# Designs tried in a protein design chat: VHH binders against Tubulin glycylase 3B (TTLL3B). Part 1

No score or structure here was measured in a lab: all are predicted.

Target 1, 358 residues: Tubulin glycylase 3B (TTLL3B), of Drosophila melanogaster (Fruit fly) (q9vm92r272to629)
Amino acid sequence: LEERMAFIEDYQQTQARSLLLYVREHQPAELISENGTIFSTTLDFALGKVKKMVRHAEHYSLDDARIKPPTPAEIVENQTFMVQSTDVLKSNAKFKVSEKVMAEYARLAGLYLDQIESLRPDYRWDGSRNLWILKPGYQSRGIGIVIRSSLDDILQWTSNNQNKKYIVQKYIERPLLIYRTKFDIRQYMLLTITDTKVSIWTYRDCYLRFSSQEFTMDDLRESIHLTNNSVQKRYKNKTNRDSRLPKNNMWSLDQFKNYLRIMGAPDGSWSKTYNGFKQNLVAVVMASLDETELLQNAFELYGCDFMLDEHYNPILIEINSTPDLSPSTEITARICPMVLKDCIRVVVDLPKNPTAAT
Unless a header shows other numbers, all headers, positions and changes below count from the first letter of the chain; Kabat numbers aren't used for antibody chains.
F, E and O stand for the ipSAE by ESMFold2-Fast, ESMFold2 and OpenDDE, each averaged over both directions (binder to target, target to binder). V2 = 0.75 x the mean of E and O + 0.25 x the DockQ between their complexes.
Where letters were taken out, [cut] stands.
Atom coordinates printed by the task and the answers are left out, and those that the model quotes come from them; centres of patches stay.

## First folded at step 4 (VHH)

Design d01 (from c07 with Y101W; framework vhh_7sr4_2)
Fold by ESMFold2-Fast, scan of step 4:
Structure d01 (fold): chain B 358 residues (1-358), chain A 125 residues (1-125)
Amino acid sequence: as target 1 above (358 residues)
Amino acid sequence: EVKLVESGGGLVQPGGSLRLSCAASGSIFSSNAMGWYRQTPGKQRDLVADITSGGSTKYGDSVKGRFTISRDNTKNTVYLQMNSLKPEDTAVYYCAAGPDWFELSTGHYPEYDYWGQGTQVTVSS
């Protein structure tokens, strides 16, 4: 129940940010009509909600962060906001205000969004659709994953599938695309535990995995939105897909670096991305160590999946404790056997420090 | 056994070029990262460039744009093309082979399993 209440609050906050993002990204004249059905009170509500989020982020405390059940008045106000904002975002409903008033709301939306995004950089990955990805809690490899935008649909889905222990996560609506196609990056991580220390390792090679068709938010099919190979190998590549993309739906790191050069990405974009991988993985492992019991003289291999934003900042989307190491393409046939062999070398050879003299 | 044999070192004037080669014997070349490190007297070895078994490269900041590492798996050889050489590039250059893992907690690569004997590069007028 507490988890359900936390999700409902997160959904409503995301709706408020979605509306302000939509307002920020459109010209005031495009948002208004003489026959508009949406009033400025809808924008006032969204601004108020985001302003509260800014205050909470600036002055975080455990008591302030704790979610309370909404009052009956708050329930009604939230329901009214949800109906009105959904009409704007999904049905292109127009505001019945002057262009000057709309321009002022756009200015305030930009100001408040800049403030919250400065405090919560992960919010820059959000779009205006308020989409959520629902994953079963077992190792699914893409099976049973659904994308939903409606609060009622999400709550009904999780209620009807309680036995599968679904995980609900905000969908990343603004990933970097390559030739209009969604991808992720598989990065291996090795955790080693000795009697003296815990060490975190990243494999120096990685690879990209592409969807079988062009990215669109108008269609939530898994062939567009789920990039893992166990999903994508079930689909044929669409004929309208850019011919520069590989038929086997994988690129090596060197192919990606060549793409960045051809597209005129800033010098050091890959270095920035890889440093971000390292920072994200260190942060996740360090947070986890406070709660995990350590097995001495052990190692664990993880497959880490990243997307990138438009500025080449990495977005960690999942960590798999049982990564697929099968030779599904020439890239994985080369990389995966070496990942396994090198794990043993790190564990065995690290304490020996071999030199040319020995 | 794996043996690494460097060649191509020598004396060169500032602005000149050298190509270093490292020939690897043994069946594990294709499964190893290969790297070039350099060492000046009294200092630790610094990474010049390395290349994973899959061909992904990394360069030390002081050599980016001037040096190029490459590998030829059919010849079991890794190369370092050194252009626009400077006096500060003077060092003993070592070829190394080992795992493709990089340790995040210390910011270091794991110790390489195999090292060559080193080859002297001297940049002097």
Scores: ipSAE 0.114, ipTM 0.497, lowest interface PAE 2.8, mean pLDDT 80

Design d02 (from c07 with D100S Y101W; framework vhh_7sr4_2)
Fold by ESMFold2-Fast, scan of step 4:
Structure d02 (fold): chain B 358 residues (1-358), chain A 125 residues (1-125)
Amino acid sequence: as target 1 above (358 residues)
Amino acid sequence: EVKLVESGGGLVQPGGSLRLSCAASGSIFSSNAMGWYRQTPGKQRDLVADITSGGSTKYGDSVKGRFTISRDNTKNTVYLQMNSLKPEDTAVYYCAAGPSWFELSTGHYPEYDYWGQGTQVTVSS
C-alpha cells in the first residue's frame, strides 16, 4: 500500500514536471489560444508541486516528512490537474491566457526546473511524456518489460501481473545517442566477503550494446528501446541505420573512447563517466546490504547496465545477478572469459597471497 | 593479448640519468593504473612508482624526489625519468598495468595484472 501511494505521488510529481518541461520547450504563442480550454490554475498547480519538491529536497519542510493518504479535496484537485495537463501534453490543448502571461509562466517553469534539477540531477533525464518502464521483479534480461504512460494502465498492469512482482521506474527519455541510436554500457561489479568485510569491485573494461534501429519516441517497440542482447538478438539491423555502427551491435571501450575523441567530447568525459559508475554502484550496494544474505555467498558477480546523458553522466538502468557471459560477439568472446579469470584472482588468489599475479 | 615492452635500460655512471619507456599493446585499457617495479636477483619486486588514470602518483621512499613517472595515453606509453642514479638503483625494472578489478569500498586495489619482460639498469660497477 505504501509503495502504491509512493508511486502515485511520484507519478503526479513527474506529471507536474512534464507540464513545466513542455512549457519551457515551446514558444508562448504556440501554447495559447483565445478559445483555449486550459486555465492558468493548471500551471499554478504544477509550479506549486515543483516548489514543494524543491523545499523537500532542501529540507525546509518538517511537517511533510511522512507520505499521508490524500484528502478527498486533494484527490479531486489532483484528478483535475491530471486531466487538464494530459490534454495539453497528449492532445495539444491550448491555454486561455495572454502571450505575456504565458511568457511569465515559461520563465517561472525554467526557474523552478533549474532549481529541482540542481538538487535532483537524475531529473535532467526526464522528458515531457511521463513514461514508465515496468520490469519483472526478478532477473528478466529484457523479457516481459513494457513501457506505459497512463497511471491507470500502470496500476492495472501491476495488479493483473502481481505474480511477477513488477518494478516500476521512470523511462529515460533523453539519453545520449550515438549516430541517432540508443545504447547501454555493460559494466561488471563484484562483491566479495573477506574476514566478514564486504568489498565492492568494478571491472576496468566494459562494452556498449546498440539497438537494431534508430531511436524515436514516436514508437515504443522493444527493438528501439531495449538494448539487452537477449532482446536485440531477435531483430535484424534496419538498413537505414547508420553504417558506422557495428553489425554485431557492440562497441569495445576503446571504440567508444575513439568516438568521444572524434566527436570532440570534453577532456575527461570518460573519467567523469567511470567515476559516476563507481558512485552509483557504491550507493546501490550500501542501500541494499543485508549481512545475512551476503554471508551465505563468498562472492557475487553482477552485470550493471548504464546509459549516459548529454553531459556524460551515467544513468544506472539495471543490475543483473546472473549476467550473460556467453560469447555472442568478438567483444564478449574476449571480455567475458577475462572477467571470470580475473574474478578467480580476486576471490581465490588474492586472499591467499596479496602479491599474487595470475 | 596484452603486451608490455620496456626500453631505455642500460649501463650508467653514478649521478647519471636514464629514461625508461614502456609501450603497451593489445587490450590495455587507458583507465588502467600503470607502474614500475624493480627486482634484484633472488628478492621480491618492490614499487618504484605508479600512476593512476587520474594522474595521482606514488613513489617508493628510496626514489622519491629523484624519479618521475608520467604517461602518454595517445601512445599507450608510461615513462620513468631516473635522475641522480646510485649503485643501489641497479636492478631489473618491470613495467606493470592493471589491476582489472578496482576496489571501490576502500580505495585500494590489488597488484598489477600484466607485466613486461623487464629491462636491466646497471649503475656502474
Scores: ipSAE 0.279, ipTM 0.569, lowest interface PAE 1.8, mean pLDDT 79

Design d03 (from d02 with E103D H108T; framework vhh_7sr4_2)
Fold by ESMFold2-Fast, scan of step 4:
Structure d03 (fold): chain B 358 residues (1-358), chain A 125 residues (1-125)
Amino acid sequence: as target 1 above (358 residues)
Amino acid sequence: EVKLVESGGGLVQPGGSLRLSCAASGSIFSSNAMGWYRQTPGKQRDLVADITSGGSTKYGDSVKGRFTISRDNTKNTVYLQMNSLKPEDTAVYYCAAGPSWFDLSTGTYPEYDYWGQGTQVTVSS
C-alpha cells in the first residue's frame, strides 16, 4: 500500500514538473488564447507541488518522508490537476491568461525547476511526456519490459503481475543520441571484500551499444528504446538508420573518443563522463553496503549501464549482478576475457605482491 | 620475473620535447594497464598518464594537451611523448604496470604490481 501511494505521489510530482517544463520550453504567446480553457489555478497547483518537492529535498527528515493516505480533498485536487494538465500536454489546450501573466508563470516555472534540478540532477533528463519504464524484479535481459504513460495503466499492470514484482522507473526522455540513435555504455564494476576493507573498482575500458533503429518518442517499441544486446540481436538494422553506425551495434571506447574528436566535443568530455561514472557507482555501493549480505574475502563483478545527457553527464540506468560476458561481437570477444583475467589479477595476484609507496 | 626498464630521460631546455620508453619483460604486458608517474623530492608521486591494454588513456591535469601516452603491444613497450616542457615538469619519471581496474575506495591512485627504477627528467635553461 505504501509503495503504491509512493508511486502515485511520484507520478503526480512528475506531472507537475512536466507541465512546468512545457511552459518553460514555449513562448508565452504560444501558450495562451482568448478562448483558452485552462486557468492560472492549474499553474498555481504545479508550482505549489514543485515548491513542496524543493522544501522536502532541502529539509529531509524521517517524519517529513512518511507517506500518509491522501485526504478526500487532496484526491479531488490531484484528479482536477491531472485532467487539466493532460489537456495542455496531450491536446494542446491553451491558458486563459494575459501574455504578461503567462510570462511571469514561465519565469517562476524556470526558477522552481532550476531549484529542484540542482537538488535532483536526474530530473534534468525528463521531458514533458511523463513516461515510465516497468521492469520485472528478476534480471530478464530486457524481457518483459514495457513503457507506459497512464497512471491507471501502470497500476493495473503491476496489480495484474504481482508475482513478477515489477520495478517502476521514470523513462529518460532526453538522452544524448549519436547519429539520431539511442545508445548506452556498458561499464564494469568490481567489488572486493578483505578482512580490512571494501574496495570499489571501475574497469578502465568500456563499450557502447546501439539501438537497431533511429530514436523517436512517437513509437515506444523495444527495438528503438532498449539497447541491451539480448533485445537488439533479435532485430535487423533499419534502412533509415545512419550508415556510419556499426552493423554489430557496438562501438569501442576508442571509436567513441574518435567520434567526440570529429564532432568537436569540448576537451575533457570523456574524463567528465568517466568521473561521473565513478561518483554514481560509489554513491550506489555506499547506500547499499549495510543491506547487502557480502561474504568476507569475496568479490563480485557487476555490469553497469549508463546513458549520457547533451553535456556528457552520465545517467545510471541499471546494475546487473550477473553480466553477460559472452563474445557477442568483436568488441565483447576482446573486452570480456580481459575483464575476467584482470579480476583474478586484482583479487588473487595483487594482494600477494603489494608495491610499497616510495 | 617481470621487469620494467625506462629510457629516454635527460636534460632538456624549456619548450623542448622528450620521448620516454618503458620496455616490459614477461607475459603480463598485453593484459596490463601501463602508466607513467612522477615524483619530485619532498612530494608524493602523482599520475602523469596511463593507458589500458585496449588503449584507453588518462592524463594528469597539469600535462593534458602537452603529453601523449601510447603503447606497442608487439614490442611490449609503452611511450610517453612530452612536448612543451616546463621547469615544473622536472621529476623522476616511473613506469608502472598493473590491472586495468581503478580503485575508487581509497581516494588514491591505483596500486601497481610492478614499478621501474625511474628515469630523471630535468627541464632547465
Scores: ipSAE 0.272, ipTM 0.547, lowest interface PAE 2.2, mean pLDDT 81

Design d04 (from d01 with E103D; framework vhh_7sr4_2)
Fold by ESMFold2-Fast, scan of step 4:
Structure d04 (fold): chain B 358 residues (1-358), chain A 125 residues (1-125)
Amino acid sequence: as target 1 above (358 residues)
Amino acid sequence: EVKLVESGGGLVQPGGSLRLSCAASGSIFSSNAMGWYRQTPGKQRDLVADITSGGSTKYGDSVKGRFTISRDNTKNTVYLQMNSLKPEDTAVYYCAAGPDWFDLSTGHYPEYDYWGQGTQVTVSS
């Protein structure tokens, strides 16, 4: 119940942000019509919702961290907002306001989005379609993953599949594309636990995995949107896909760095990306640490999946505790055995306190 | 099995430039971390610069903005471009290679498996 209520709140907050993003990204004249069916109260609601999110993130609200059940009046108001905002976002419905009034709403939308995005940087990669990815709770390597946009569909799907305990996550709608094709980056992480400390290690080689088809938001098929090799190996590459992309759907890091150079990416783009990997991984591990685990002599290898935004900021999409180490391409045939060999070097061969100077 | 051979050292005037090279016998896979260290007589070995297979670079505070590390996996070679050299840069420079695991908690690499025999750099009038 509590999880359901929290998700509904997240979905509605995302809808408000989606509407403001849509308004921000279109010219005022494109958003209005004298025969428009959407009134300014819809924008007022969205602005109020995002303003509330900003206050909550800044801890100005005295409200409990737990979500309160909405009042009947609030339920009606939320439903009205969802209907009207969906008409704008999915059916291109127009506002019945003047161009001057719409321009002011666009300005306010920009201000409020800037405020929440400075507090929640992950929000920058959300698009305006309010899409969510549903994953089975066990790690199935892409099997059973679906993308949904409707609140009712998501709630019905999770209710009908309770035995699989689905995880619901916001879908990243604005990833960086390479030759119009979606990719992710597989980054290995090693967690070591000794009697003295927990250490987080990153493997400094990584590889990219490509979709078999060009990216489009008009078609939510897994062959376009799920870059896992376990999913993509089931599909043939489409013939109109850019020929510069590999037939085996993987690039080495060196091939990616070459691409960045050819495309004229800013100096330090990869360093920025890798520093972001470090920050994301440290934050996630530190947030999840249990003090009792610090006393175990243990290690755990993780496969971490990242996407990039158009500014080369990394977006952590998944951490897999059972990473696929099979030699599916020449790249994985090279990297995966070395990952395992180097894990032994770090865990077994290094002296205790490996950071101690001689 | 991996053997590292440094070259490009020598005598240079203050303000001059040198480019050091480190060639591996056999192969350096793109996953190997590479580094340059230097040692002055009577002192311990200090990190000058390192580069991982991912291309991420780290520099010692005294050389930031003056030195650039790079790698060419096709030639199995790592380079150190040294600009605006100072007398304080006089040292024996060592090439090192090892695993790509980087400890995020401490900011230190695990101990390198392979070391070159060193190349002398002297910055003097």
Scores: ipSAE 0.115, ipTM 0.471, lowest interface PAE 3.4, mean pLDDT 78

Design d05 (from d02 with E103Y; framework vhh_7sr4_2)
Fold by ESMFold2-Fast, scan of step 4:
Structure d05 (fold): chain B 358 residues (1-358), chain A 125 residues (1-125)
Amino acid sequence: as target 1 above (358 residues)
Amino acid sequence: EVKLVESGGGLVQPGGSLRLSCAASGSIFSSNAMGWYRQTPGKQRDLVADITSGGSTKYGDSVKGRFTISRDNTKNTVYLQMNSLKPEDTAVYYCAAGPSWFYLSTGHYPEYDYWGQGTQVTVSS
């Protein structure tokens, strides 16, 4: 119940940001009509919602992050906003305001979105569609995953599939693309436990995995949107896909670094990306530490999947506790045996000589 | 047991080239990350270039486009090709080796376990 209320609040906040993103991305003249059915109060509501999010993020405390039952007046205001903003985003409804007034709302939208995105960098991955990805809690490697945009559809899906205990997450609508194609980066992480200390390690090498088709938001099929090799190996590469992409749908780190050089990415882009991997992984491990799953003098190998935004900031997608180490391509045939071999050095040598680590 | 022996250092004119070699002994060479660091008196060692067991490379900002690191696993050797040398490149160059796992720590564990004795590179004027 509490989880349902938290999700509904998150969905509504995302709707407000989605409306402001839509307004920011379009010319004022395109958003208005003399016969428009949407009033400036809808934009005032969205701006007010985002302003509250900015204040909360600036003065955030764990104790302040609570969901109170809405008042009857607040319920009506939220329902009115949801109906009107959905009409704009999904039915191209127009605002009944002057072009000058609309231009001012676009300016304010940009200002408040920039403010919240500076405090919540993960919000830069969101588009105006308010899309959510639903993953079954008992399945892995892309099986059973669906993408939904409607609050009612999401609640209906989770209700009809209660036994699968779906996890609901915001879909990343604005990933970095390579030659118009979606990719992720497989980064290995090793967790070791000695005495009461947890040590986190990242592997020095990684690799990229590409979708078999060009990216488009007009088609939500898994062959476009799920970059897992277990999903993608079921599909043939499309004929209009850029020929510079590999036939086996993987790039080495070196090939990615070469791409960054050729495309004129800023110096230090990869270093920024890799430092972001480390920060994300430390944060997740510390937040998810479970004593019942951690045995003293144990180790566990994880496969971590990242996407990048347009500024080369990493986005953690998934951590897999049973990573596929099979030699599926030339790249995995080289990297996976080395990962396993190097794990022995950390596990065997660290307890005997702590300076033998790294 | 890993032992690193550097060679190829010496005197060179500005704009010249040198190739450094680092011969490694020990059964774990092919799984090791290998790197070149340099040090001037009174300063900390700075990364010049490194290469993972898989061949992925990283370069220090001051040497990008001028230096190239490579490895030959059949010869247990890592190389540093240095082109367009500048007086600022004058330093003792150290070969380093370690496991390909980075410890996520702000300074307690060294990035590399094994270090060579160093080889002097002097770029005149």
Scores: ipSAE 0.260, ipTM 0.535, lowest interface PAE 2.1, mean pLDDT 80

Design d06 (from d02 with F102Y; framework vhh_7sr4_2)
Fold by ESMFold2-Fast, scan of step 4:
Structure d06 (fold): chain B 358 residues (1-358), chain A 125 residues (1-125)
Amino acid sequence: as target 1 above (358 residues)
Amino acid sequence: EVKLVESGGGLVQPGGSLRLSCAASGSIFSSNAMGWYRQTPGKQRDLVADITSGGSTKYGDSVKGRFTISRDNTKNTVYLQMNSLKPEDTAVYYCAAGPSWYELSTGHYPEYDYWGQGTQVTVSS
């Protein structure tokens, strides 16, 4: 129940941010009509919601207030906001305000979004559609994953599939695209445990996996939105897909670096990306150590999946504890055996150079 | 698998400059970190400089500001530009490639998997 209430609050907060993102990213004249059905109170509600999020981000102790159920008046206000904001975002409903008033709301939307995004950098990856990805709690490799935009659909899906222990995550709506096509990056991580410490390692090489179709938000099909090889190998590449993309749906790191050079990406874009992989993986592992039983002289290999934003910042989307190491393409046939071979070197070398605690 | 060949060493006067080159053959130069180490007789190898696949650099404290490491991925070559050379810079300089895995939790310098044969740098007096 508490988990359900927390998700509903997160969904509603995301809806408020989605509306403000939509307002920030459109010209005021495009958002208004003399026959508009949406009033300034909807924008006031969204701004108020984001202002509260800014305050909560600055004062973490206020998160405890979220366990309190909303009042009947607050439930009605949230429901009204959800209906009105959804009409704007999904049905192109227009605001009945002047262009000057709309321009002021756009300015305030930008200000409040900048404030929350400075405190919550991950919010920069969100678009205006409030999409969520639902994954079964067992390892599926893309099987059973669905994307939903409706709160009611999400709650009904999780209720109807309680036996599968679904995980609900915000869908990344603004990933970097290559030739209009979605991709992720498989980065291997090794966790080693000695009698003195836990060490986190990243493999020197990685590879990109492409979807079989051009990216579009108008169609939520898995062939467009899920880049896992187990999903993509079931689909033929569409004829409208850019011919520069590989037929086997993978690029080596060298091919990606060459793409960055050809497209005029800023110098150091890959360094920025790789440094972000390191920071994200350290943060996740360190957060999990308090809950993990330590095994002496052991190692665990993980496959970590990242997307990139438009500034080449990595977005960690999944960590797989049983990564697929099968040779599915020429790239995986080369990389996966090397990953396994190189793991042996780390395990053999560790006992010779223990880290001294000081 | 990876073979490293150093060049550009020699005898130079104090205050002079040298540029070392390391040509890599075999697989995966562009995804490897590359580094330069140096060793004087009777001592362990010390890190001079390293460069990640993405171009991020680190330098040993004694060479910072004087030496510059760079790489050319089209030529599979890493360079060490050495300026304002001092007698204490006299050593055998080794090119290194790797590691295959980077340790993130300790922040210490990575150990390298592949090594060149070394090139002698002598700074007179």
Scores: ipSAE 0.252, ipTM 0.571, lowest interface PAE 2.0, mean pLDDT 80

Design d07 (from d02 with F102T E103Y; framework vhh_7sr4_2)
Fold by ESMFold2-Fast, scan of step 4:
Structure d07 (fold): chain B 358 residues (1-358), chain A 125 residues (1-125)
Amino acid sequence: as target 1 above (358 residues)
Amino acid sequence: EVKLVESGGGLVQPGGSLRLSCAASGSIFSSNAMGWYRQTPGKQRDLVADITSGGSTKYGDSVKGRFTISRDNTKNTVYLQMNSLKPEDTAVYYCAAGPSWTYLSTGHYPEYDYWGQGTQVTVSS
């Protein structure tokens, strides 16, 4: 119940941010009409919601973060806001305000979004669609994953599939694309526990996985949105897909670096990306160490999945504790056996030569 | 155990080219990351370039676009092609080898297990 209430609150907060983001991204003249059906009170509600989020993020407290049941008046306000904001975002409804008033709302939207995004950088990856990705609570290599935009659909799906313990996550609507196609990056991480020391390692190689067709938010099919090889190998690459993309739907790191050079990415873009991998993985591991039981002379291999934003900042999507190491393409046939072989060097050689791993 | 033997160093004029070679003994070459580091007297070693067992490369900022690292697993050899050499490239160049796993630390390059003896590169008129 508490989890359901927390999700509903998160969905409604995301709707408010979605509306403000939509307003920020359009010219004021495009948002208004003399025959408009949406009033400034809808924007006031969204701004108030985001301002409250900023305050909570600045003064984070477990008590403040706990969801309280809405009052009857708040339920009505939320219902009105959801209807009106949905009309704007999905039906292109127009505001009945002057262009000057709309320009001021756009300015305030930008200010409030900048404030919350500085406290929650992950919010910069959100678009105005309020999309969510639902994943089974076990590692199924993409099987059973769905994308939903409707609150009712999400709640119904999780209720109808309780035996699978679905995880609901905000969908990343603004990933970096390569030739208009979605990809992720598989980066391996190794944790080693020796004596009293926990060590974190990343593999010096990684690879990209592409969708079988061009990215579009108008179609939520898994062949577009799920880059997992177990999903993508079931689909034929579409004719309209850019011919520079590989038939096997993977790129080596060197192919990606070559792409960055050809496209004129800023110098150091890959170094920035890799440093971000390191920072994200260290943060996640450090956050979990208080809850992790330490076993002497143990190691754990993880497959970490990243997307990139338009500035080459990494977005950690998922960490798999049982990564698929099968030779599914020529790239994985090369990399995966070496990952396993090189784990032995770290696990075996570290206790014999302490200077080898500092 | 891996033994690394560098060759190809020498004296060259600014704007010239040199190709360094590092021959590794033993069958573990193909599973190792290989790197080139350089050191001038009084300074710490700097990464010049490295290449993973799979062929992914990284370059130090001062050499990007001028140097190219490559490997030949058939010959157990890693190469550093150095073009457009500058006086500031003068250093002892070391070949290094180790596991393809990188310890996560800020401000440091991954430690290598094996090092060559170094080869002198001098860029002067």
Scores: ipSAE 0.281, ipTM 0.553, lowest interface PAE 2.0, mean pLDDT 81

Design d08 (from c07 with Y101F; framework vhh_7sr4_2)
Fold by ESMFold2-Fast, scan of step 4:
Structure d08 (fold): chain B 358 residues (1-358), chain A 125 residues (1-125)
Amino acid sequence: as target 1 above (358 residues)
Amino acid sequence: EVKLVESGGGLVQPGGSLRLSCAASGSIFSSNAMGWYRQTPGKQRDLVADITSGGSTKYGDSVKGRFTISRDNTKNTVYLQMNSLKPEDTAVYYCAAGPDFFELSTGHYPEYDYWGQGTQVTVSS
């Protein structure tokens, strides 16, 4: 982790938001006890942290991405907050405040969370668990991916696995589920460089991949949380899983559109989702071009993985430069050969005949 | 050379039905996406429906549930079945063909290699 200090700050900010989310989502009476061991100072700390985040988000400086090392006093304050907030979130510790005082903290928590979520819409995908996903930089298809909630475990894992150059990302705790089961959407993207022109191409078809088990945050096993077919094909589908889900753990785009119709999704939900895919992919590629050395007549095929929020907004999870194109199901047996064939058409024909792909 | 030929357009009363056909000639298009766009004078073309080489479909929000796209790869023909037609469906309908990948970086309509000449659909009593 070259940006260890930046990650620690992100983790601590996420812990503060997690505590406020927990407070917002529970009745005040459920959070308090006369024998409570957690005091209002823990809530004051969390509110102060989120208020600072709101100020920074409103006045974001493009020049100041550096964090300063914390003072010894700040280290102690952060450590105390982490211990106390973790006792609330993981051990159901209770606050020693009146119900009226707790209700006021819940109101303030809601206010501050609404403010930061309006400035950072991606924060709406977070829950109260402060979970992070650790992905090896040199492995794809779900191999070596782990989910961790402890700062110490994350730092120890990355230190013990420096040879694999792990990437640490906030885990999306509140994805849209289908029949209580986690899924992602595989969308192919082709990047071509001809002369000095960079072109981004998206495939017109996509497919969904399901976990073999119902979604739960109480169990972090890969069979629940990693939707890659190379992971999921190793597991048998659980008997309590909804029988409407496919035995091969994939849906075609048409099956997903049918689901949206059956569930009464608003008209235009898929168009909104697909337009979001296009916007996300363009934004990511364009942002990376400033630091990319342009090679003439080059191309790359990417497998892009998306999840959706409750409003059908796409959440880009991963861009995989070595996508699995194996015919693992009837759906991939149909789609993957066509993806490869169309890549050859664009790459081979475009330089010789510029109308071949347009 | 490749040519797309539309047929089936015409005048129809509100609530009526029409089926458009688009035949591709000169090349085999079994590996290509096929689409229908429509255009009203003075406005940009809007996606009506498209279908990938594998048969996956996408519809414009205004036509979903009323229109159905299908293809016959043996005949290199794509069809648009239009039901419950409304006056606002009046437009020139264009057939398009191209690879299942389309370019995003241009920000405009030539996502396909080939376009038909268009066929007029008029919904009026």
Scores: ipSAE 0.247, ipTM 0.543, lowest interface PAE 2.0, mean pLDDT 80

